# Ledger of designs, part 9: VH-VL binders against LIM domain-containing protein F (limF)

Target 1, 197 residues: LIM domain-containing protein F (limF), of Dictyostelium discoideum (Social amoeba) (q86i44)
Amino acid sequence: MSGQNILKCKKCQLEITNKIITNHNSDTFHEQCFVCKLCSTPISDPYFTDKETGDFYCAKCEVIRNDQSKPLRESLGFCSLCYKYFRQNEDILTIDLERYHIGCLKCTICKKGINNEKYYREKMTSKLSNYCCEDCFEKVDKCNGCNSMTLGQTLLAMGKNYHANCFKCFKCSEIIKPNSPYSINKQTNTPSCQKCN
Key: E = the ipSAE of ESMFold2; O = the ipSAE of OpenDDE; V2 = 0.75 times the mean of E and O plus 0.25 times the DockQ between their complexes.

## First folded at step 2 (VH-VL; framework fv_pozelimab)

Design p04c (from p04 with heavy chain S56T S102E, light chain N93D; at its last look DockQ between E and O 0.02; V2 from the best seeds 0.00; counts 0 for: pae E 18.4 > 2, placed apart)
Fold by ESMFold2, look of step 2:
Structure p04c (fold): chain C 197 residues (1-197), chain A 123 residues (1-123), chain B 107 residues (1-107)
Amino acid sequence: as target 1 above (197 residues)
Amino acid sequence: QVQLQESGPGLVKPSETLSLTCTVSGGSISDYYWTWIRQPPGKGLEWIGYIYYSGTTNYNPSLKSRATISVDTSKNQFSLKLSSVTAADTAVYYCARVEYDESGYYPDAFDIWGQGTLVTVSS
Amino acid sequence: AIQMTQSPSSLSASVGDRVTITCRASQGISNDLGWYQQKPGKAPKLLIYAASTLQSGVPSRFAGRGSGTDFTLTISSLQPEDFATYYCLQDYDYPLTFGQGTKVEIK
């Protein structure tokens, strides 16, 4: 049944007649269309998409794409928070061997700068983290799954705070997603997913 | 608890294909990245590649022409095939789970490992 | 590929000692470093990710430090169960690469 079942490449909108590449959303691409725009390597997770052009970029090339000054990476380096290269003569904050623009590193809770002090980090995504100064760390609630701080989005379950990936079925240790149903063993006060109940 | 178990032939002839399966029990293969790692006798660890449960893969360039990782969500399993093996491919092979947040690989933490299976390539 | 160089390759220590092992990357890797413990005949076990974050269930005597190219794993008071081989892993860029390992033995 030709013509009724033609697959189109999501990037270029042309028919796919050869090898078909499928992403996590079931979008289909030519093999040559699902590559990094800058280095032409095949795309793997994590990757970034330019929303205006539809081009794909690997994580390494996304750092380069953010660079406004085009310096050599090793000669000037980049900020550990915003992933942008430093400019000449720019003041650079170093904390625990990590380098930041002056003022980029702020406590998520109190918004005060973390200048030459200890800090705590909670990764939220490949590009987004929450940070906490020492003073606020003493006051922050802890995850009942891993006993680490909860700075960003939390899951309230069984009257307690959890990271999204720390609320797990007691029987199978599978993550119980937000708003997913689960049962509670009242003798042990432990959750079970639907699959294990 | 989630457990991983490697299975497959322990002896493979040179030039043939090494084929291993990792079975996930006590949990679901869905929503995770899964990886293969190997360790030659008396040596360190080498990352082979990963697969996301929906099929997206990435491989160590040193192995990419010979390695294929696949997933079967209905069997709760993922597999490694390594073609054209030589004695240099003799190693303990591990499967592992990669914990990821909603956006991807940052950090890549291998939080659950299989027990490992020795594969010997005989000459 | 990013090369990860561990030192020392082995060391001998007594229970209660402070032990420090290092890992150096051939280029900057931010804080994208993990530490793994492996006992003979067993699979590796995750200790620390993101250079300094302890995995759930890991004793607080383990501490990771560093960013950029130079990283350390410190065991503040060595226990009998800590005699093992330790590996670092960079997860900044593909391919993911391990250090060569550091064996910690009983003196």
Scores: ipSAE 0.000, ipTM 0.412, lowest interface PAE 18.4, mean pLDDT 79
Fold by OpenDDE, look of step 2:
Structure p04c (fold): chain C 197 residues (1-197), chain A 123 residues (1-123), chain B 107 residues (1-107)
Amino acid sequence: as target 1 above (197 residues)
Amino acid sequence: QVQLQESGPGLVKPSETLSLTCTVSGGSISDYYWTWIRQPPGKGLEWIGYIYYSGTTNYNPSLKSRATISVDTSKNQFSLKLSSVTAADTAVYYCARVEYDESGYYPDAFDIWGQGTLVTVSS
Amino acid sequence: AIQMTQSPSSLSASVGDRVTITCRASQGISNDLGWYQQKPGKAPKLLIYAASTLQSGVPSRFAGRGSGTDFTLTISSLQPEDFATYYCLQDYDYPLTFGQGTKVEIK
């Protein structure tokens, strides 16, 4: 009898019996537990966690939380990663119309600071982009679908990595969702969705 | 456990350059900000500047024209140079590590300190 | 530069006493304040960061409060090892600036 591993919510420590939310750390939450402390909206990337309370904050509320009484910083804008307002005399990095504190924007692989001279960006839908420095770019695995670098979460299929939106049916070109059934053509080594099988 | 140790001459002549090195042990200098602070005898603390392990620096404007902080990742060290020193630069010099804030991206407080080294400027 | 003013400059207290030190900023600094303890001949030690977050390993008798311009460090019950000089540090804007310090002495 394969003992059904009871999934517990990391926030409230209670059993999850309904919808399971899983974060990028593979922690599991109740849907009602993985919400912003300030606005109570479901959390999406990027989000922040208070170290003391363990409460979650969405990006918008993080800005509010960080700089409620910072008039000088407010006039300068805020960092697209840490969502703190800029200091008056600190250096700011601008990439693709987004501004960052120096040191906030790092290579996903080696954690070196990204500069405007040489960098690569992984474009993701509805998420902040991951960045890669020139030194690490050649070492980064490429998506078998689009041939661009894979820095974030990827789907492993047929021994190759895919962006989530790049794993498509060879016949109908529809995206095959994670955990959806698919078949592999043994001759071409291409996936086919259930509808096309 | 990460430890910091300052090293350099304890005596410097006026108009010369003060040079100190902070050696980091028990951990990598990578992925952190590192800072220098000084304290004149019997007085308070003064922030000098910091450096990110990649080389980005920020200085106190009061010392910006004279201070240079550098990092050597291969030696797991960072250094301070203060040019054209006077008696006013006599102080205990501390190196420290800068802790990240809750986001893990932005530098915050100084969580690890060296023991400090006294530098006296005298003819 | 943001000026940090601590009060008092010095105080005398006994073991077991409640001690409160205040730090005032010349302008609003949100919660970007740290508290440090320094004993004679030793380097400063981080006690509190982000105005109220206790550094790991620091006794719970230490507490930081405040936001904006007024901040307090409280020692709920002064211990023999707590006699030292305390400094606040703002990291809201550059240059980073310390308070002048508060010396806690034995009564």
Scores: ipSAE 0.012, ipTM 0.549, lowest interface PAE 9.1, mean pLDDT 85
ESMFold2 (binder alone), look of step 2: mean pLDDT 91; pTM 0.937

## First folded at step 3 (VH-VL)

Design s01 (from p04a with heavy chain E99S, light chain S30D; framework fv_pozelimab; at its last look DockQ between E and O 0.26; V2 from the best seeds 0.00; counts 0 for: pae E 6.4 > 2)
Fold by OpenDDE, look of step 4:
Structure s01 (fold): chain C 197 residues (1-197), chain A 123 residues (1-123), chain B 107 residues (1-107)
Amino acid sequence: as target 1 above (197 residues)
Amino acid sequence: QVQLQESGPGLVKPSETLSLTCTVSGGSISDYYWTWIRQPPGKGLEWIGYIYYSGSTNYNPSLKSRATISVDTSKNQFSLKLSSVTAADTAVYYCARVSYDSSGYYPDAFDIWGQGTLVTVSS
Amino acid sequence: AIQMTQSPSSLSASVGDRVTITCRASQGIDNDLGWYQQKPGKAPKLLIYAASTLQSGVPSRFAGRGSGTDFTLTISSLQPEDFATYYCLQDYDYPLTFGQGTKVEIK
């Protein structure tokens, strides 16, 4: 491929020739490079970045890091983002069934706190979401599958970003899993699962 | 580099309201917690309260009924008002920034301080 | 409120001495403790946070240890610029509370 299409892994700085993982900062990684520093598990949303080291941590390991043994955790609950306990009389934000420290609910793009009613939510699971402020919304990349914003971990395929559940076989409409092989129709530039090849 | 500077009257009469402003320079007030601390002459430190840049506040219960902290993002400032002051409120007042831990999400320590300003309550 | 008790209230030491200051919490505060240095007429300066993490720019002769209720600040070799008052601060629960301070004086 001509030099213009070469993507490099942010972690190892080597060319990515296989599956490309793209985070919310638009950094690209090898699948094996975008892993938790503690457990070496592939990163999935939500994930956390150590500002000092740049290391990534999965949610499970982040909880470990935040010390599950804090006595107040059981009595007062904990933040859905940082998993630290709430202090008594601490100001918290509740969104749906999730509670956050005021400073923990941040825009995925600009990293500033979300403090108004005008925000956008990218639902990743039944309980976990990424958030985008109004200012950043128009700047956010859209999923090639559903045309909605992509904030968290995305799959980059055929030069486009996809939500994991939005990358589907063009023929049978089944979700193509991140670790599953697929073929590309060169004429239509659409993916086909292994079963439909 | 981010710097903080306290400003306000150095003398306040009893029963009046103490009013101070902290001006943040070299960086945005956004996305941080900001706090006020005071120190009576020759004594220790007392935490007054904090404000998040969005306006959320928390106060020391000892001062909650009298203390009001506000933020003006347009001016890159946050302020302290303490009503019904007495001689016991004579102190050096500090504003400070609350740092985040390594994750960047959880507030941790006071990493940047103003120089402090002495406020004397006297008739 | 969580009470923080520092010991000693004051101490005299010489340059080069090893100095240890203790802070005790009235209850467990995990590692949610910071150490601050204050010189006369100056604002406090953050030395250590999270009980043992050295703030950027702080000399390595400063060390924080402890968890739960008992914490220590150690200056391995006291320097002339280290004569000051030191405060611990708990951020485990609100209200945030300081120790009463430890004044390190020249012998």
Scores: ipSAE 0.330, ipTM 0.702, lowest interface PAE 1.6, mean pLDDT 88
Fold by ESMFold2-Fast, scan of step 3:
Structure s01 (fold): chain C 197 residues (1-197), chain A 123 residues (1-123), chain B 107 residues (1-107)
Amino acid sequence: as target 1 above (197 residues)
Amino acid sequence: QVQLQESGPGLVKPSETLSLTCTVSGGSISDYYWTWIRQPPGKGLEWIGYIYYSGSTNYNPSLKSRATISVDTSKNQFSLKLSSVTAADTAVYYCARVSYDSSGYYPDAFDIWGQGTLVTVSS
Amino acid sequence: AIQMTQSPSSLSASVGDRVTITCRASQGIDNDLGWYQQKPGKAPKLLIYAASTLQSGVPSRFAGRGSGTDFTLTISSLQPEDFATYYCLQDYDYPLTFGQGTKVEIK
């Protein structure tokens, strides 16, 4: 007992003494209790809850568990974004060995569908990826230090965008912090910190 | 806001091609699936086919050999052509927009409909 | 093709009544079901999608339930403007198929 700090798993109603998993409703669970009932993998958004049993199902297994028949549709596979099965005679977009319904893959910036057009992928977090069409990719600022897309807050230095941790002294490789003095090498167009000048 | 309007001849002779256009106003045709549905007088609804604005199509197998759906993004329009018509093709024809589910992915439901246009097939 | 069967084909009701319409799929369709209302001479109107999600602007007296093969549409307190024909539609697989319709008539 830890007084008012006792956390109980919503699924099993027992005290949580180790790793705590929290869902979008601020409910807490044991790691082993927040898993898909059908495939036993840890739950991540999106997921579904059975109202009568309280069991959780990942997007893939929610589709499967509601089928009372073995339709041909199951053999066609499913979309990597929405996890719904492909329909008969449906056109499928295949990118990097992953398959998508036409229209499911959209540019994060302009929201246009990525059909048979060129696209660029940037993974943001463990389950989130940003996708950009060619037009938007050319307009998106790149970090001058690491050459990846700059999708959040950046540092503007030498007229160029950098991730905060990517603006480094060319000579010593230490991070040049905001508002710290630095010099530009005219021949190489590279920054040098005050100590390396 | 977004409105759909069907247009085309109300009378078509047997064996000819039925041609209808749906004009989208108040919003872009881009990034949606669009559909045609028909309803014979006094009967229920029948799905004809889908088109994604990029040109990808899928048709009801019962009509696939005769039906062609196309899109013109420059005019904000999509169209249905149904060849070799018979009296059985007499119906009110509706165009509609296909929405996406709440997650923004899977094509889901027909959220906006045109008013419908009656096409009579007779000699 | 997935066959959608509605029951009843028609019913008579009075304002204030609770009305229930059922729709049965010939195979499992998950929650890929919508409900549509059609008034005489008018285009159908989307009421419910994903079996139970109410379309924006639709009165809360309409409710959908079900998954797999058995679905229901309930109107908790029938209003004069609710006399219409109601259709279910499965969008699980192609071809998309409608039920035959349920006509709700004035008693």
Scores: ipSAE 0.485, ipTM 0.798, lowest interface PAE 2.1, mean pLDDT 83
Fold by ESMFold2, look of step 4:
Structure s01 (fold): chain C 197 residues (1-197), chain A 123 residues (1-123), chain B 107 residues (1-107)
Amino acid sequence: as target 1 above (197 residues)
Amino acid sequence: QVQLQESGPGLVKPSETLSLTCTVSGGSISDYYWTWIRQPPGKGLEWIGYIYYSGSTNYNPSLKSRATISVDTSKNQFSLKLSSVTAADTAVYYCARVSYDSSGYYPDAFDIWGQGTLVTVSS
Amino acid sequence: AIQMTQSPSSLSASVGDRVTITCRASQGIDNDLGWYQQKPGKAPKLLIYAASTLQSGVPSRFAGRGSGTDFTLTISSLQPEDFATYYCLQDYDYPLTFGQGTKVEIK
């Protein structure tokens, strides 16, 4: 140093007379002062600082520290219906890899609980299902294409209900999308897409 | 509307079992979680446990070895049994309904309470 | 277990005063906090749930605020019927735990 600009360690505030360690903000440190609080390894980017204590943490130890500070409840997962994390020691229903609070499974139609009654399931996505109690199952509209219940969004075509993906060309079996033109064979009462007209 | 009423003996001898029943009127016990809370005279409130109407329970660890909550849907009632009682179990005991949040799924607050019943543990 | 610490333990106030009661959780509990009012010889009454939502029939002079670890109950203009003990309750995780209570007395 020229003696006109004295470098001081940001951590201990003493003069640096030997090797100088510099962070991304141009702060300077003694080599022994710029180490991880937990593992004592030299700090490099990325690193983390506790604003209250001034301690530094390397990336690996910050991940470990965050995992230990994460509330236990979040690590137990969440309910696929209400999206609230499970509490510790809570009874959980598991259906086809999806997890639910005991009280969250309700009939989509009548909203009565179904967790200890016979039920019927309609998968909407790999992560989302609709449920139906036995009483409502006897009354629910069924898809005219597959004869399964329609709990969610439906398509009205030829005066009948279909799942969106169950209204298909009779000739080629391709889906006839909503608002796409199609023809009807009146003798057989079957739809044909434009390509098969 | 929905009303809760505690019933049971007001005096229990040490080492015996405290047994209380909460009767639900003006509504169904089904569809809700139900809870017991106690309050020693002049002191604060302590949660004892939950029961869902289908029988699933969770208890305060401080009482887990001694407490049993049960439900009888045919009688529209739920009950608390606390075994091996001591003077420290002297308290007013409340039953309460647990409400659901705005989503309609997640248990939230204790919205309806019984009047409470004092149980004294004395020789 | 999650500890709930209320402050103050008691306070004396006059009708018309603004009073504030605090509740601190030993860990983050999101907004899973309720406020309850209890008069001597009576069951607690739910005032506020989800930290800030007034229960049906509760006067608007009661207000709840906060999330995470620090919560407040404020009574903007204390009325004669508001002299009672107030409890917070966390329902974030088991066991459910109450604060120790705050007694609001006539000054």
Scores: ipSAE 0.025, ipTM 0.553, lowest interface PAE 6.4, mean pLDDT 82
ESMFold2 (binder alone), look of step 4: mean pLDDT 91; pTM 0.939

Design s04 (from p04a with heavy chain Y100W; framework fv_pozelimab)
Fold by ESMFold2-Fast, scan of step 3:
Structure s04 (fold): chain C 197 residues (1-197), chain A 123 residues (1-123), chain B 107 residues (1-107)
Amino acid sequence: as target 1 above (197 residues)
Amino acid sequence: QVQLQESGPGLVKPSETLSLTCTVSGGSISDYYWTWIRQPPGKGLEWIGYIYYSGSTNYNPSLKSRATISVDTSKNQFSLKLSSVTAADTAVYYCARVEWDSSGYYPDAFDIWGQGTLVTVSS
Amino acid sequence: AIQMTQSPSSLSASVGDRVTITCRASQGISNDLGWYQQKPGKAPKLLIYAASTLQSGVPSRFAGRGSGTDFTLTISSLQPEDFATYYCLQDYDYPLTFGQGTKVEIK
């Protein structure tokens, strides 16, 4: 008797029975429907849509899609840092299954090229990353929350450095924002936000 | 301020090997691509090849069988050897630095050039 | 190899004139194009890279435009020091290739 209103994916128009993804317009999608057509990575802003097909493209793949020589260069692959296709007969650097132009991968600290050496990545939101060479990794401050390097702005809390998004309430896992009050459990040395006090 | 200076013989005999050196001053050879370009008298520019300071090279296919570019980071120099020369190799030879784009991630422009050195191939 | 064709091969102009030089690629090269100025007896000098980005220290009367296959270099008000040969260079793929050059001569 009561109308059964089922949430539908805006892209495929079929019922959503599992994880729901929403965009800034409050449109809803299947997890598998809100991905980049070329790289299959989950979409985040900014992104682009093909008006004819409804397919989504992340910022980096939109650049690749608009390359006028795309068919000729597709088999050569592209650099994971600058997202430009490799040139014919070009030497490439491969680190941890990612490929780069020689010289594109540079240490944020010493500014020297990471040619065939181990590197360390500080992951950021929006798929941006900071990189440093092995030598600099030992010298740089590390985040107490994720134990990764801190090359950008950090939050000093409980006498230690944290990435802004790594200082979280132990009870609810919500981010404790800068200048927000929090409590410390002295036995476990863990923070809790005002709401969980 | 970074400066480049070519040096080598002004005259090379046919069938011999031409050897040129580019000296980098006022800055480090490290972390850049370096290139050789030539220009026959009265004609246009031809790209010969490049080297990244770590040793990675790429050459114009028309010259690949004869050209070798090498780098000596301790002397802040890079060099071109061109074997089996003929009169067609008579040209002014330039060395140049390859600048990265504004993001620092993609090599794309020859921003600093040497003054050039004329090499004549004649018996 | 990607062939770069410049037009015209030579032109005569007077100080104060607007000069336009065209460069055409045999295939799409995105915006991977540079413009170089060469004066007699001197090494070439970088004017523009990435098709439209002016090199530091180059006068604003120089402007580049275009993408894909068709590119132009414009000198909005020609000065005495601008009489030179101009070359385009594609850096999209190896081998890197120059156009044949455009000589800008005094009228």
Scores: ipSAE 0.343, ipTM 0.725, lowest interface PAE 3.0, mean pLDDT 83

Design s06 (framework fv_pozelimab)
Fold by ESMFold2-Fast, scan of step 3:
Structure s06 (fold): chain C 197 residues (1-197), chain A 121 residues (1-121), chain B 107 residues (1-107)
Amino acid sequence: as target 1 above (197 residues)
Amino acid sequence: QVQLQESGPGLVKPSETLSLTCTVSGGSISDYYWTWIRQPPGKGLEWIGYIYYSGSTNYNPSLKSRATISVDTSKNQFSLKLSSVTAADTAVYYCARVEYEGYYPDAFDIWGQGTLVTVSS
Amino acid sequence: AIQMTQSPSSLSASVGDRVTITCRASQGISNDLGWYQQKPGKAPKLLIYAASTLQSGVPSRFAGRGSGTDFTLTISSLQPEDFATYYCLQDYDYPLTFGQGTKVEIK
């Protein structure tokens, strides 16, 4: 019967009545329960689960919780990529207002180090960003929606590459998800979701 | 496979500058840290310093005033100069690559065979 | 500087024996510790990094354990090629420092 299906949060085991968060295993959570144990920010891929406690940790906090040197190095700061503290008197690379160990940042395509040379950043919603050197930038496919580089998984639609969040309905501007149906207007070469057709 | 080979004079006079070169073959010197380690006869290992291929260096404070490490990416080589040597600087000198995969240096994964440098008059 | 002390300085063992070598840091170094094997007249060889991670190609009989100040290297079943001097190295802070070495000799 309609209304008899009750979804429970896997974390707290209480009923979910409003917004449902689903992970890659099809487990459901309250938005407030799918957060990092250490920093309390919402979880996004990649993340880690402690098998004994069921607690979640984002990539940054997974590294930090395993670093017993934290108190002695706190004033030196830490690398934005590997999340380990800087050593005394070491040189630090600063890119896009973030600090890195020299040699930590590498081009996603050629694996060459990015050491204050010209580089390009793929704009992402996750805390991890993809970087590309100048030589590789011209060789990579561009997103047809935002005209920026694509270094990770892309959606191939209408013969063109898109970031998942860049393939949008022409009429309502809502994101057309990978498994959602859509229509193409061949005269304007524009996509529209089923609700707008 | 990547191989490292030390070269330089085996005998240096007291007060002079010890100069060694490490040649990298089978791979690029780019995108790695490179280090020098020494071992006096019958004793343990002592870290001298390292260099990132871009030129950034860090040295053992006990040797910082005398040691200079440099890199020549066009020749795929890096070098150590140690000034004002004494008999205490007699040792086998090793060059090594510092392994990492996008993280801060953790380990010395490839070593040269070592070259003995004797300091005597 | 962080002082690394190994124990014992030397030991005698037979093929098939379980051998344990200890390394102690003068202050906390997290898991920033590596183990190296050196045979007479040869350069050292990396065995373990990050305290417990085996380097590719290193036999599974080698195992590293520990964090903070106390670390161990265990060889579960000593083989003839394992007679060597073993060194620990902390890469937590500058200067990088090695232990004094532990010589594993045939009994």
Scores: ipSAE 0.013, ipTM 0.532, lowest interface PAE 8.3, mean pLDDT 81

Design s08 (framework fv_pozelimab)
Fold by ESMFold2-Fast, scan of step 3:
Formats: structure tokens, C-alpha cells, sequence
Structure s08 (fold): chain C 197 residues (1-197), chain A 120 residues (1-120), chain B 107 residues (1-107)
């Protein structure tokens, strides 16, 4: 019995008094210490650790780190999809504040390159988005709640497709969970959860 | 299958503009980079430049002041113009497709090449 | 510009021989290196990209190795159709540059 209630950051060895981040090895970190060394983005699985320094690298930056490029090329930045550095005087496509080689960003449905044309984005996670061209967006199934693409898992309710987080009670706006009972108002064609019936 | 065919005059006079066209058949010009490479008789290969089908270009600095690459998606063609030619520009000119599925670049399909002689 | 130097400039070999061609970059180019085969009067053909990845349809006797500045192309058992000139190409930075070529001739 030691009675220790002090958690120390594995990276900086200082006490953690705020938000605690825990990895799969049960090591604890300050939120600001469990970030990628190159892009400063918070780490998520999978990630890589440099054995000599203890620094962390996200999957994107691990590819860049293994590139034997010169310091000049490092200052030009890298493509958010293929993780290779931009070449000198290369044209760059910028979409949603992320940078891509011309031709790297493609529609997830038809695989056609997305350039200086209208595109649609479906946010899958905080770190991942799917992109598609206008023609494919018009043809792909839409979530009836948010009107975005349904490329991930969906819920079929009232004869329509919904993302799990988009099928909500009309009265309280709470998510109606899969296999939970709900009622339909036939005149307004709106759903209500069990609590609001 | 995709095929590339170069066309243009086989003889160009010094100081004039060399103009070549590459016709793409069996597939779309869209969503690829397209490149020009040349080879003087008995010598090695020299990269001239390339173009993405949307119009973005990059050139060998040694040729940038004289070279222009353009694309015509309606005709499924791209072209090279090289101004102020001299005897040093005599070469077999190749067009090729750049496979850019994943970086790095690879020239996976080539035209047969066309000999351009610069002479009076 | 990145200079690509091939060695040897030419070699003589017999069918069945193991042939090794070297390509050296004047600076680090990661694995951004391709190998091309050119037969007399024909256009070059892609053999290997990303230093070691064999192009679809290319015989397994061709193998590429290396990263950074030093690269090799090996033909494990030379066939009659392999007599050709071989070029390396760096696609790491602009301008893209080829080696001067290595001619593989009949002994």
C-alpha cells in the first residue's frame, strides 16, 4: 500500500493535473505531450514512437520522417493524402485548409481527380473525410437527416437511410438508437422517441 | 488498352518553333499527368516537362523559356511547342503517361517516338 | 539539378549471366527512383518504380534495391531479350533527371 495519487506524464515526467491521455500500454500523458512531433496533431491509433527520442509520429508523418529529403524540401510541406513532400515550383491543391499534390485527391466513388471544381465532403471522424465530385453526390444515397453521403454504416428507418447520429426525435432532438421503439406522426411524417410519446 | 501517338513535322528550320502533338487513344486523357521526353541521336534521355490534364505544368529549367505544353481534352491530345530551335534540339521526341496513382511518378505508357531534325 | 550517374556505361554478358547495374544520385532521393529498358529503335519501357517495385508484366528476374543515393538493378539470369540499354530516373525533385544509360551487349 503506497497511496500514490500522483500521475506523471511519460513524456515530460511532470505531474498531470488536467486532462489525462492514456495509450494502449496504460502510459499517461498531458494532452499537449501526446502529439505528433512533426504536425502537432493529437495522436490516435496507429502511431509510431522514435526509440532514441521518445517522440511520437502519426501515420502520415511517419512516412515523411522516413523520407531522406533535404531541409529545403521539408520547408515546402507535404501532401495530406500521400505524405510526400512537395517539389519546388509544384502547383498545389488546397481543400479545407489541407494541401494535396495535383491529382492526389480523388472522388471516393468514381475515382476521378478532384481539382478546381465543386466537391462534397463527408466527415467520417475528426481525422478522416471522404470527398466526392458533384455528379457522384447527386447519385449516391443520402442521409435523410443531414443530406450528406451514406458511405459508412447507416440505419434504415421510416423507409429512409440515416447515419446513426442523424435519426433524431422531432420533439426532443435526442438520437433514436438502433432497435429502440419510436412513433411516427402520419400527418407530419416525423418520428418521436418513446419518452416524447 | 491505352496508346499514345506522336505527330508533327520531321524537319524544322533553325530559329523556328517545333510543334508536336500526342494523341491518346483507348482511354481518357483526364486524371493523369502527361509528359514529353527527348533523346538526341546516340545519346541519353532528357525530361522536357509535364502537364496535368487540368492545365498545371512543370518544365525542365533548361527548356522552360522555350517550352510550352498544352492539353486539349476535347480532342484527347496534348502538345509541345519549343521555340527558337537550334541543331541541338534534333532528337527523337517521346510522349508518355505519368502513372500518379501513388507518389512517386512512373512513366508507364510511351508513344513510339518521332524524330525531329533541325536543319536548313 | 540532381545528377544521376550509372555504372558501368556498358558491359558485355552472356545468356544466363547475373548482371548488376548501379545508379548513384548526387543527393538523397529517398526511394523515388525508376528503371527503364530501351531496345534499339524502340521507346523505353518501365521496369521498376519506387526503387524496388516491379511493374506489372515485368519478369521476376529483374530486381531493384537501394534508397537514398545508391541504387542497383539486378538481372538474375540474363535472357536474349534483355540485351538493351537501361536508364535510371529520379522523380524526387524537378527537373526529373535520367542517368546516362548502361548498355548491356552480347559477349
Amino acid sequence: as target 1 above (197 residues)
Amino acid sequence: QVQLQESGPGLVKPSETLSLTCTVSGGSISDYYWTWIRQPPGKGLEWIGYIYYSGSTNYNPSLKSRATISVDTSKNQFSLKLSSVTAADTAVYYCARVEYDYYPDAFDIWGQGTLVTVSS
Amino acid sequence: AIQMTQSPSSLSASVGDRVTITCRASQGISNDLGWYQQKPGKAPKLLIYAASTLQSGVPSRFAGRGSGTDFTLTISSLQPEDFATYYCLQDYDYPLTFGQGTKVEIK
Scores: ipSAE 0.236, ipTM 0.649, lowest interface PAE 4.2, mean pLDDT 82

